# VH-VL binders against GTP-dependent dephospho-CoA kinase: the designs that were tried, part 10

Target 1, 172 residues: GTP-dependent dephospho-CoA kinase, of Pyrobaculum arsenaticum (a4wlj5)
Amino acid sequence: MTCYKLSRRRDLFAFPYPLTVWRDPPRSVEVVRDFVESYDIRHIYTVGDVVTRNFLEYGLAPTSVAVDEKTRRGIKVEGLGLYKRVIRVNNPPGYITEEAWAAVEEAVEGGVLIKVDGEEDMLSLAFIKLAPPRSVVAYGHYLGALVAIPVDWYRDSILRLFNYLEQCQQKA

## First folded at step 4 (VH-VL)

Design Q34 (from P11 with heavy chain Y31S S54R A104G Y107V, light chain A50D Q55E S93D; framework fv_pritumumab)
Fold by ESMFold2-Fast, scan of step 4:
Structure Q34 (fold): chain C 172 residues (1-172), chain A 118 residues (1-118), chain B 107 residues (1-107)
Amino acid sequence: as target 1 above (172 residues)
Amino acid sequence: EVQLLESGGDLVQPGGSLRLSCAASGFTFSSYAMSWVRQAPGKGLEWVSAIYSRGGYTNYADSVKGRFTISRDNSQNTLYLQMNSLRVEDTAVYICARWGGYYGMDVWGQGTLVTVSS
Amino acid sequence: DIQMTQSPSSLSASVGDRVTITCRASQGISSWLAWFQQKPGKAPKSLIYDASSLESKVPTQFSGSGSGTDFTLTISSLQPEDFATYYCQQYYDYPYTFGGGTKVEIK
């Protein structure tokens, strides 16, 4: 499988990116909603179970979502029925597989729930790369904060970090 | 009404090529992943290939990998299967199906017969 | 590949009978399983998705259950139009695989 591996993953996801919100729900969702309304954001993508659950619970429904596969097996997250197209992908920790990348290409169009067997965090980088203008990509910070990336302002800055990604080629 | 209609099935000699088409109507074709499934005479169902809604990802059964190519033209609401290096064991009714993950293959065509024989 | 074992291969039943068909996956597939009905000379028709969710306009005599590796399709009261071949299919991972089919025929 063609894939990308991040050499310094912890540093990349630990940085306090633009619109890092250190507030608990519902206030964290309210901050993102205010930004969405103020800046005419048209598309919202969430990566991670907690951030997706919080956005749906407090009325800021994402355009498409990526969650881990446990969401189906464990607690039902209310609102996932909004996403009529479900794509399952295998994505080992620290990688963005070709399968995961292709799933994000479908998901940026909307109405998609990506179920990730493995680790979904790296898919946030694929969403940042592929999202249309007027998009926000939101994911959980490892310390519990909400990170929201307005694509129009920060795509290029964040994607310079792809210089830390290494291509890998591995047949399954 | 929601419909899938296959065409292109024919009698072909081993080593030959054939292109199948599947015309979609009654739904937004560009919003759905699509699959080809085949059924040999008197046998069960076998999944052949899948393509995502934008064509950005394709998958194939090992038995056809490297010989068959799935593609789509969203402007014409048409799915294709290009079959090369055909073998006698590829003889089957080929059926297109709409595939959306969670909802499974919810819409099926009638099928088109491909016979590979000398 | 995920192998789907369907049992029985065939069964004989009368109208009004309760029919149960079993499908077993070679590994855990959660609830990513569908059931299809195929009548002679016709294309398959989707009955059930996500192991237990009934497709639109499918009669309520059909029900599905199970998770993980063991799944069942139940027809609570067999009707004349229910004599057909039934297939399970996992769509958990590529390649998508079907069970061998169960032919439900008249006694």
Scores: ipSAE 0.006, ipTM 0.515, lowest interface PAE 12.7, mean pLDDT 82

Design Q35 (from P11 with heavy chain Y31N S53G Y57S; framework fv_pritumumab)
Fold by ESMFold2-Fast, scan of step 4:
Structure Q35 (fold): chain C 172 residues (1-172), chain A 118 residues (1-118), chain B 107 residues (1-107)
Amino acid sequence: as target 1 above (172 residues)
Amino acid sequence: EVQLLESGGDLVQPGGSLRLSCAASGFTFSNYAMSWVRQAPGKGLEWVSAIYGSGGSTNYADSVKGRFTISRDNSQNTLYLQMNSLRVEDTAVYICARWGGYYAMDYWGQGTLVTVSS
Amino acid sequence: DIQMTQSPSSLSASVGDRVTITCRASQGISSWLAWFQQKPGKAPKSLIYAASSLQSKVPTQFSGSGSGTDFTLTISSLQPEDFATYYCQQYYSYPYTFGGGTKVEIK
């Protein structure tokens, strides 16, 4: 397994914008649905409570999701039934722990709900690294937008962000 | 039953053009990305091009960029490869493959031979 | 481009033998590796996807393992119909690249 720590957070969004949607639901989900249908996307991964809830609410069910405990309580019961495998992980802010990385490795297969104790945002980078082709990874932008990354088009560009990640330090 | 049948392979002179077709049946064609893979005589497999189910996005190997164009007609369940400025090194059997996402290239056609020779 | 290196390029084996073929990626590809079987004059047949998952109707003598950069295809007990050329392919990133192939011949 791998562990990462973000060394330069400001550089995370320095690359050309992927599909960034400055609309509130349901329009934000409709834009992603149109994209998914137009480009024949088969796998959708959502990271973050708001994005996951909105996708489930407006009928664009993700293949697997990563949320915190608050998001779990906010999601409709019928949406939760889609994810038969539940994995709980600890992931402090600015990290992708070995535990979280392993959970994403399983989640790309589908049917997984990752419950994150801590910050789930960094798991979007793990999904972009590990997702199969014909995938979209969607997460919330800190300024309130929805970001949807078609993995086939942007994986190499986004993986350059791993140049700003450090291996987790092992301390006694 | 998934079936892919290629056609259009022929003998062409260097600098010539040729269009290949792949007829698909047994699945909802528009729901799948499609690829062309080629194999030169006695050589291994080489991925050539891919197109999304909608036809909205395409990708090419560097060796064919600017010369080949992949396209599809979902109403006819047919994939195409337009080949321009053909070179002797483009000589190969061209094989149509369905791209199954997580499942990789899960179904393949039998291929059609393209020979580029003077 | 991600370069895929297969070894050996050929091997000779007898029916009932355990055969191991390896594939190395020039960079990490997670588990996005497939294995294909090709017999002379025929189209490739998909055997394994996601490094270790068998395609539908593929015999259980075939298994795949590995992640990151190093991958293995194993045929636990070689059958007469298994004499063929085997290819790995990464489908992590375009362009999708194949290994050079491993020819499994009769000893």
Scores: ipSAE 0.007, ipTM 0.522, lowest interface PAE 12.4, mean pLDDT 82

Design Q36 (framework fv_pritumumab)
Fold by ESMFold2-Fast, scan of step 4:
Structure Q36 (fold): chain C 172 residues (1-172), chain A 119 residues (1-119), chain B 107 residues (1-107)
Amino acid sequence: as target 1 above (172 residues)
Amino acid sequence: EVQLLESGGDLVQPGGSLRLSCAASGFTFSSYAMSWVRQAPGKGLEWVSAIYSSGGYTNYADSVKGRFTISRDNSQNTLYLQMNSLRVEDTAVYICARWGGYYYGMDVWGQGTLVTVSS
Amino acid sequence: DIQMTQSPSSLSASVGDRVTITCRASQGISSWLAWFQQKPGKAPKSLIYAASSLQSKVPTQFSGSGSGTDFTLTISSLQPEDFATYYCQQYYSYPYTFGGGTKVEIK
């Protein structure tokens, strides 16, 4: 797959999307669970330590997860033992590296924990691109909300943001 | 054995209405999303509409939006397609199909029911 | 909408021949493509899901390959029961769209 990095349009990746939930757990997780049950969502992917922790703690186990490898933000996540396939990737802030794309390709199948050395946030875009139908990709908004993206409804709209990504140089 | 049986196809006038039914048997109907697909005489397949297992989410092809409504009754194991404002170009065999899961796609198909829109 | 272009629209073949049918998506669909077989007067039958996985009870002469935008259905040794019309279908995003079909006719 192609390596990408953010251009000056970083603000587009912070745009609030449905379901943008301005509630604290457990209610934020309950809102996503209600959506999952009402719309027959079969696969849930979480990106980020806080979102992953909250989903596991309040009983909405994701299909696969992407978290910070070194728990650098001081957030402890319980329940990661559910994910028997562990993939470690390097992914600098503002990038989606080739190894991160490859890890997400495996993770959409389920049972995968991606441990990111660097920044995992941009992997939400990779999950939105690669997720099967009837999936939700959930991540934390920088202003404190939970964002949950039903991929069937929003995939093409969100992927237009690729117009604002720059391809990385591939050097030996 | 898993089976889908369509009914309700008929000859109707342009501008008329018709309701199709699809009776499911041999599986837990309430656990599966369902679709309607149509095929005009001598033509290829066209996806028409889908409904999730709970009935809470529906989607439609642009050609039928605002005219057709997909619904289901999980207590009766039946899928429906309400067709309003019918046009000559809606003439087709209408087939229901089960969504077998995210890997499997449409894995079980009915035999179809013919709808003819003609004066 | 994602447009599916299928080629050829028809072909003539003999029993024992290797047959190849191609399907092209107007945008990337990962591996979310299925192949269906339809015999005259019958409903379609699912052959292949996720671009390359055989459905239960489908003979091993059928195989699928490809990802992204370009996909292929191969029948390695055509049998008498394989004369039919074949359709590809993307299920990556709504609306689900089918290719135009390929009719495999006896020579």
Scores: ipSAE 0.007, ipTM 0.521, lowest interface PAE 12.4, mean pLDDT 82

Design Q37 (framework fv_pritumumab)
Fold by ESMFold2-Fast, scan of step 4:
Structure Q37 (fold): chain C 172 residues (1-172), chain A 119 residues (1-119), chain B 107 residues (1-107)
Amino acid sequence: as target 1 above (172 residues)
Amino acid sequence: EVQLLESGGDLVQPGGSLRLSCAASGFTFSSYAMSWVRQAPGKGLEWVSAIYSSGGYTNYADSVKGRFTISRDNSQNTLYLQMNSLRVEDTAVYICARDWGGYYAMDYWGQGTLVTVSS
Amino acid sequence: DIQMTQSPSSLSASVGDRVTITCRASQGISSWLAWFQQKPGKAPKSLIYAASSLQSKVPTQFSGSGSGTDFTLTISSLQPEDFATYYCQQYYSYPYTFGGGTKVEIK
């Protein structure tokens, strides 16, 4: 597998893309549910504790999830028992490590909980690249919005962002 | 605690009408799709109808299409099945089920309400 | 419509036995297959979703396998409370369809 790290263009990953929802739950989850139902989406992947908690609480259970291994910010996520396969990875801020990439390869099949020691946000890019057709990848925007990416419409545009990622050598 | 409680089952004559209700509690009802499933006496399970979380999309088994209407009232946490032009073959226990509308399938079921169609 | 063929229709077994029930779809349904248990006079209970994933609080003697068209439910060591009728159900597309059921009876 290949390691990636953010280049000087990391500001591109800070801005919301199409389907940024500035509504609080449950409305934010309802917007994604309406899209899932209208476009026959079959796979949902969430990255982040808050987005995962909200999706599980409001009945839009993801196919697989990636969350923080350490319960930072006092967030408790109920319903993770749905994911019988648990994979723990180390992923420092600004990277997608080889172990994180491999975990996402497993998670796109479904039923996987990825517990990330470090920062999970960059795994959303790996999910966007690897997800099957008819998938949505959802993650939290740093300003509090929900970002939901239908991969069939936006995968190619987002894959251009990998041109701003640098391959890194896995540390021993 | 998730609970689903059906009501409205009765004895009706062929050609009659009946409305079933399913009262939901213990979860955010508006966030889930819902299904009706029936079981004739001594027979297996047959899916009847489903409604998406928003109420905007419905699906029906061919055997009931045009005669049955599924609906929901999210403000009252209640699912309905309006049954018209009832036939003897519609005799069954009708059960409501919570439906994820995706990967996780139906997970919680009510106890059912008996509908008997006879002369 | 997708037809679900379940076999056998019934079987007799003893406590401690390994029980296998099969389900076949008339077309490919990927992993969109659920298994349910029903005891006489009771509503169905969900056991397995996505062909192989256990529902919450379901005992580990239950397992599911398969993808595409051929699916199996296995009870590794039958318990007294496991005597029931079991159903498979595809949820790949509407209309949803159930198998005919398998009744697991005391030998």
Scores: ipSAE 0.006, ipTM 0.542, lowest interface PAE 10.0, mean pLDDT 83

Design Q38 (framework fv_pritumumab)
Fold by ESMFold2-Fast, scan of step 4:
Structure Q38 (fold): chain C 172 residues (1-172), chain A 119 residues (1-119), chain B 107 residues (1-107)
Amino acid sequence: as target 1 above (172 residues)
Amino acid sequence: EVQLLESGGDLVQPGGSLRLSCAASGFTFSSYAMSWVRQAPGKGLEWVSAIYSSGGYTNYADSVKGRFTISRDNSQNTLYLQMNSLRVEDTAVYICARWGSGYYAMDYWGQGTLVTVSS
Amino acid sequence: DIQMTQSPSSLSASVGDRVTITCRASQGISSWLAWFQQKPGKAPKSLIYAASSLQSKVPTQFSGSGSGTDFTLTISSLQPEDFATYYCQQYYSYPYTFGGGTKVEIK
């Protein structure tokens, strides 16, 4: 895939979408679980260490996850054994690199743990772009809330944000 | 054996109403999303409406929005399409289809029921 | 709405031929495209989901490829039972839309 860099429209990414949960676990996970059950969501993708751990801890296992590579330093996370395929990628802050994009293409099929050396936040946009119908992509908001994006309802709004991303310089 | 059997198709006057049913068997109906697709005589396929497994979310093609209502009764394994304010251009064979998870598209189809809207 | 364009509208082929049908989306749909086969007087049958995954019990002569906006259905060696109309459908975004169909006819 093409490498992307976040442009001056970072404020759009930080915007709290309608399914923004200003609650601490387990209540934040309970809200998402109720939504998943009520609206027949079949796929859940989490981006970020805290969101992923909270979902696994409170029994809402994601289809695939993206976490910081450094998060696994000596900490055993029981639930990560669900993800049989582990893909490691380099992804600098503010970018979606070609290798990160390719990893998300694999991860939407399920059973994948993406370990990111760098910043994983931007991968939430790739999941929103590439996820199948009846998916939710969940990530942390910079002000401390949980954001859960029902892909079927909000993909078009998020796709407009992709129009504000600049293509990265390609490697030889 | 997955089976979907549509019924309720009839000849109706413009402006009339009709309710279609789709009886499902051979699978856990309450676990699958369902769709209605139509095909006008000699024409291609057109998606009409979808309903999630719980009935909690529905969606419609713009051409039928506000006139058609999709619903389901999971206790009776039956899908419905309530059609109001029918137009000549709604004439088609209406087919119900089972929809797997979002990753899997429609996988099983009924044979369809003919709706003719004519004076 | 996403428009789906199939090409060609019809083609003539002989048993044993390799047949390729194309489908183009008016905007990117990732891999969320399915292919269906319809024989005269019958309901459609599902062939392929997620652009390239075969439905259960579908013969291996069928394959799908593509992503984004350009997709193809290939029949590697046409069999007598493969003469039918083929439809693509995007299920990326509501409303879900079908291509116009490609009729595969005997020479």
Scores: ipSAE 0.049, ipTM 0.651, lowest interface PAE 6.0, mean pLDDT 84

Design Q39 (from P11 with heavy chain Y31S W99L; framework fv_pritumumab)
Fold by ESMFold2-Fast, scan of step 4:
Structure Q39 (fold): chain C 172 residues (1-172), chain A 118 residues (1-118), chain B 107 residues (1-107)
Amino acid sequence: as target 1 above (172 residues)
Amino acid sequence: EVQLLESGGDLVQPGGSLRLSCAASGFTFSSYAMSWVRQAPGKGLEWVSAIYSSGGYTNYADSVKGRFTISRDNSQNTLYLQMNSLRVEDTAVYICARLGGYYAMDYWGQGTLVTVSS
Amino acid sequence: DIQMTQSPSSLSASVGDRVTITCRASQGISSWLAWFQQKPGKAPKSLIYAASSLQSKVPTQFSGSGSGTDFTLTISSLQPEDFATYYCQQYYSYPYTFGGGTKVEIK
């Protein structure tokens, strides 16, 4: 597996957000549900405690989820018992470690809960790279919006963001 | 059982138009994306076009973009391919296929022959 | 576009032989590759999806492996009904693209 590290500040990421929803739940989840139903989306992946909680609470259960293991933001997520396979990974801020990458490779099959000791946000890029066709990867925007990325439409554009990532030099 | 039955193939002159149909049965048609694939005589498979379950998203091979239009009628369980400005190199058996999530193309029709010749 | 290079273009084999066919993508496609079998005069039949998962009712002599750019279809013990042309196809991104096919012929 390859380890990645963000070489620039996150606020320097410049790409179009194909579906950014500036609505509070349940409306934000309804917008994604409408999109899923209209465009025959078969797989949903959520990254982050808030987005995962909202999807589960309002009835749009993701295929697999990645959340903060330590609940460092104080968010409690109900419904995680749906994910029978639990993978714990260490992933410091700004990285996608080899173990986090391997966990996403397993999670795209479905039924997986990734518990991240560190920061889970960067795993959204791994999901976008590895997800099957007809997938949506959803995560929280730092300004409070929900971002949903339909991979069939935007994968190649978003993978260009790996220009902002350096391969890790450390041997596992 | 899943069945896909193509029709509409014919002999047509260059620059002509033709509309292909694919009648689906044995599954909930409105829940599946669909695709057209073609195969020229003695050649390999070439993907032509795909349409999402609602009809809201379509995609095309560069060779047919602007000339072919994929569409569907979920009330009639039928997939269509409208072919305009036909070229000799469009001569092929056109086959409809069902798209599953992970499953790519999982069921195929038998195909309908389109011959473009002067 | 993602180019799919299939090797060999043809091979000759006997019943009972182990046959391997390879497929290489011009860029990483994760596991989103399918294998199809086509017999003369017939439409293709889906064999494998997601690089390694057997389609319904496909015989167990067929298996697939690989990820990223390099993929293999293996027929562990060739049966008389397995003489056919085999195609790989990526469904990672549009446009979907097929390999050129491998014709498995009687020796």
Scores: ipSAE 0.013, ipTM 0.627, lowest interface PAE 8.0, mean pLDDT 84

Design Q4 (from P11 with heavy chain Y31S S54K N59Y; framework fv_pritumumab)
Fold by ESMFold2-Fast, scan of step 4:
Structure Q4 (fold): chain C 172 residues (1-172), chain A 118 residues (1-118), chain B 107 residues (1-107)
Amino acid sequence: as target 1 above (172 residues)
Amino acid sequence: EVQLLESGGDLVQPGGSLRLSCAASGFTFSSYAMSWVRQAPGKGLEWVSAIYSKGGYTYYADSVKGRFTISRDNSQNTLYLQMNSLRVEDTAVYICARWGGYYAMDYWGQGTLVTVSS
Amino acid sequence: DIQMTQSPSSLSASVGDRVTITCRASQGISSWLAWFQQKPGKAPKSLIYAASSLQSKVPTQFSGSGSGTDFTLTISSLQPEDFATYYCQQYYSYPYTFGGGTKVEIK
């Protein structure tokens, strides 16, 4: 397994992607649901407390989810009991640790809740890399938008961003 | 019992057109993506095209892009491949397959032969 | 496009032998590789999906392994009905691409 760290090109990961939704729930979830139904999406993965909460609250239950274990932003997510397999990982900001990659490998099969001690944002890239065909990976953009990535259309373009990730040094 | 039956293969001259059909039965056709795969005589398999279950978007191999159009009629449980500007190298058995996503192409038809020759 | 290199192109084996066929992707494809069997004059039959998962009703003599770029199909205890050409296919990214095939001749 590989550990990754963000390089100085962090600005590239802030770029808004289609399907980018600048609407508040429930409309933001309705837009994604319409896309899921129109394009026969079979798997939905959410990364982040707000996106996960909104999808569950408005009836678009993800296949698997990744959330902050400590709820550092004070966000309460109801409905996580749907995910019977719980995996806890440590993942510092700007990294995708080996344990986070392993957790995503299991989560793409479905029914998994990944609880992240640290920062979960980077796990969206792992889901984009590992997700089966006909998947959507959804996460929150820091400028307030919902970003939903149809994996079949954008996987290769987004994975070019892995060229800006550095392999982690092994601790001596 | 899943069944896929192709038809429409014929002998056609270079530059000509053909429309292939694939009749599906034994499953909810509108719930599955579909693909076309071809095999030239004595050669290996080549993926040609795919269409999602509701027809929302399509994908093509570079060799056929701009010349072939995949479509479907969910009310008739039928998949189509419109082939234009046919070339000798398009000569092949064309096979439809059900696209299972995670489960790959899980069911295949027996194919229909297209021969492009003058 | 992702190139799939399959080896060997052909092999001869006796009934009861263990046969291994390999498939290599030009870039990482995670586990999104399928294996297909094609008998002479017949359409392909799906054997394995997601690199290692057996399709419904496929005999347990077939198994798949691998992830990333290197994959193998193993046929334990080869049977007379296993005479066929075997193909791998990546379904990680469009266009979905097949290996060149491996023809298995039973002696």
Scores: ipSAE 0.013, ipTM 0.607, lowest interface PAE 8.4, mean pLDDT 84

Design Q41 (framework fv_pritumumab)
Fold by ESMFold2-Fast, scan of step 4:
Structure Q41 (fold): chain C 172 residues (1-172), chain A 120 residues (1-120), chain B 107 residues (1-107)
Amino acid sequence: as target 1 above (172 residues)
Amino acid sequence: EVQLLESGGDLVQPGGSLRLSCAASGFTFSSYAMSWVRQAPGKGLEWVSAIYSSGGYTNYADSVKGRFTISRDNSQNTLYLQMNSLRVEDTAVYICAKDWGYSYGYFDYWGQGTLVTVSS
Amino acid sequence: DIQMTQSPSSLSASVGDRVTITCRASQGISSWLAWFQQKPGKAPKSLIYAASSLQSKVPTQFSGSGSGTDFTLTISSLQPEDFATYYCQQYYSYPYTFGGGTKVEIK
């Protein structure tokens, strides 16, 4: 297979995501809550400051969360005290480092806050791979959409799509 | 046609060093993660090490951590394994394996292997 | 580490037989399991990924099933070229681990 694309994260919205919600909170969180209740989802993982803040603010507390260790934009995330195990990792853009992978292995068990020095986006792929059955992994698209992946239905297909797109982007 | 060709296997004394190479062709090498897997004579398969497509992330089996270093040269389509402080139990055929994606973990193509014998 | 246990370690079969090989993970790995075939003196050949997906150009007598901890590889009608050692591998998490192998020998 040959990849001819040089794409930004903007290209990811062109692909069919199972739950891509182009709605502002609280409605976006309520859509995910309705899905969680309807399909007996047991575990929720969020990656990113905004998505984590919105889930906590509107009462859909994730099982574990991954957030940026430093936010120069003043994003406030209250409720992180729920996560008694705090793991700090270094993770440059486009990678999943050994320490980030190990942190996600611990986080799928629940009660973990991963603080990422660098970029946390790629940890969503690790959560999608490692999450137990009846899980949803949620992250924010940079254009403001909420993406929520029901792991049982879409794990393999989503990982294939992300591998393809990441390989195209890494060549720069 | 995807091809992986290992080289560098030799007879070495305990405590010695070897560098293995894997020449890749037939696919866009820089787009895929790569691994080394070994097989001791008459034994099963053991995963040794993996490296991301860009080379920025590596992982190792505990048995080789701190002694082996995996690396790649994407401009030459070549994967390497630097082996230091070799032990008799490192004796094995070392096989180059192509990941299906940039870190998927499934090996869709394998090389024939190169034999490393650690003996006095 | 996730331990992979294969059974049996060896079996004897005749051409045309249905052969079943089992693989058990020490913890849940969802469907992140692959099967490989290795003939004496040759490189491993990939057969199945994601527990049940057939690698391209692999004959249809091979099939895989299972999820979680228990997995099976089935050869529905054993051919002369199928006498080999078979390995399962989990790729759920690092370190990747293989089963001990099952040698399929001719009776």
Scores: ipSAE 0.006, ipTM 0.497, lowest interface PAE 15.1, mean pLDDT 81

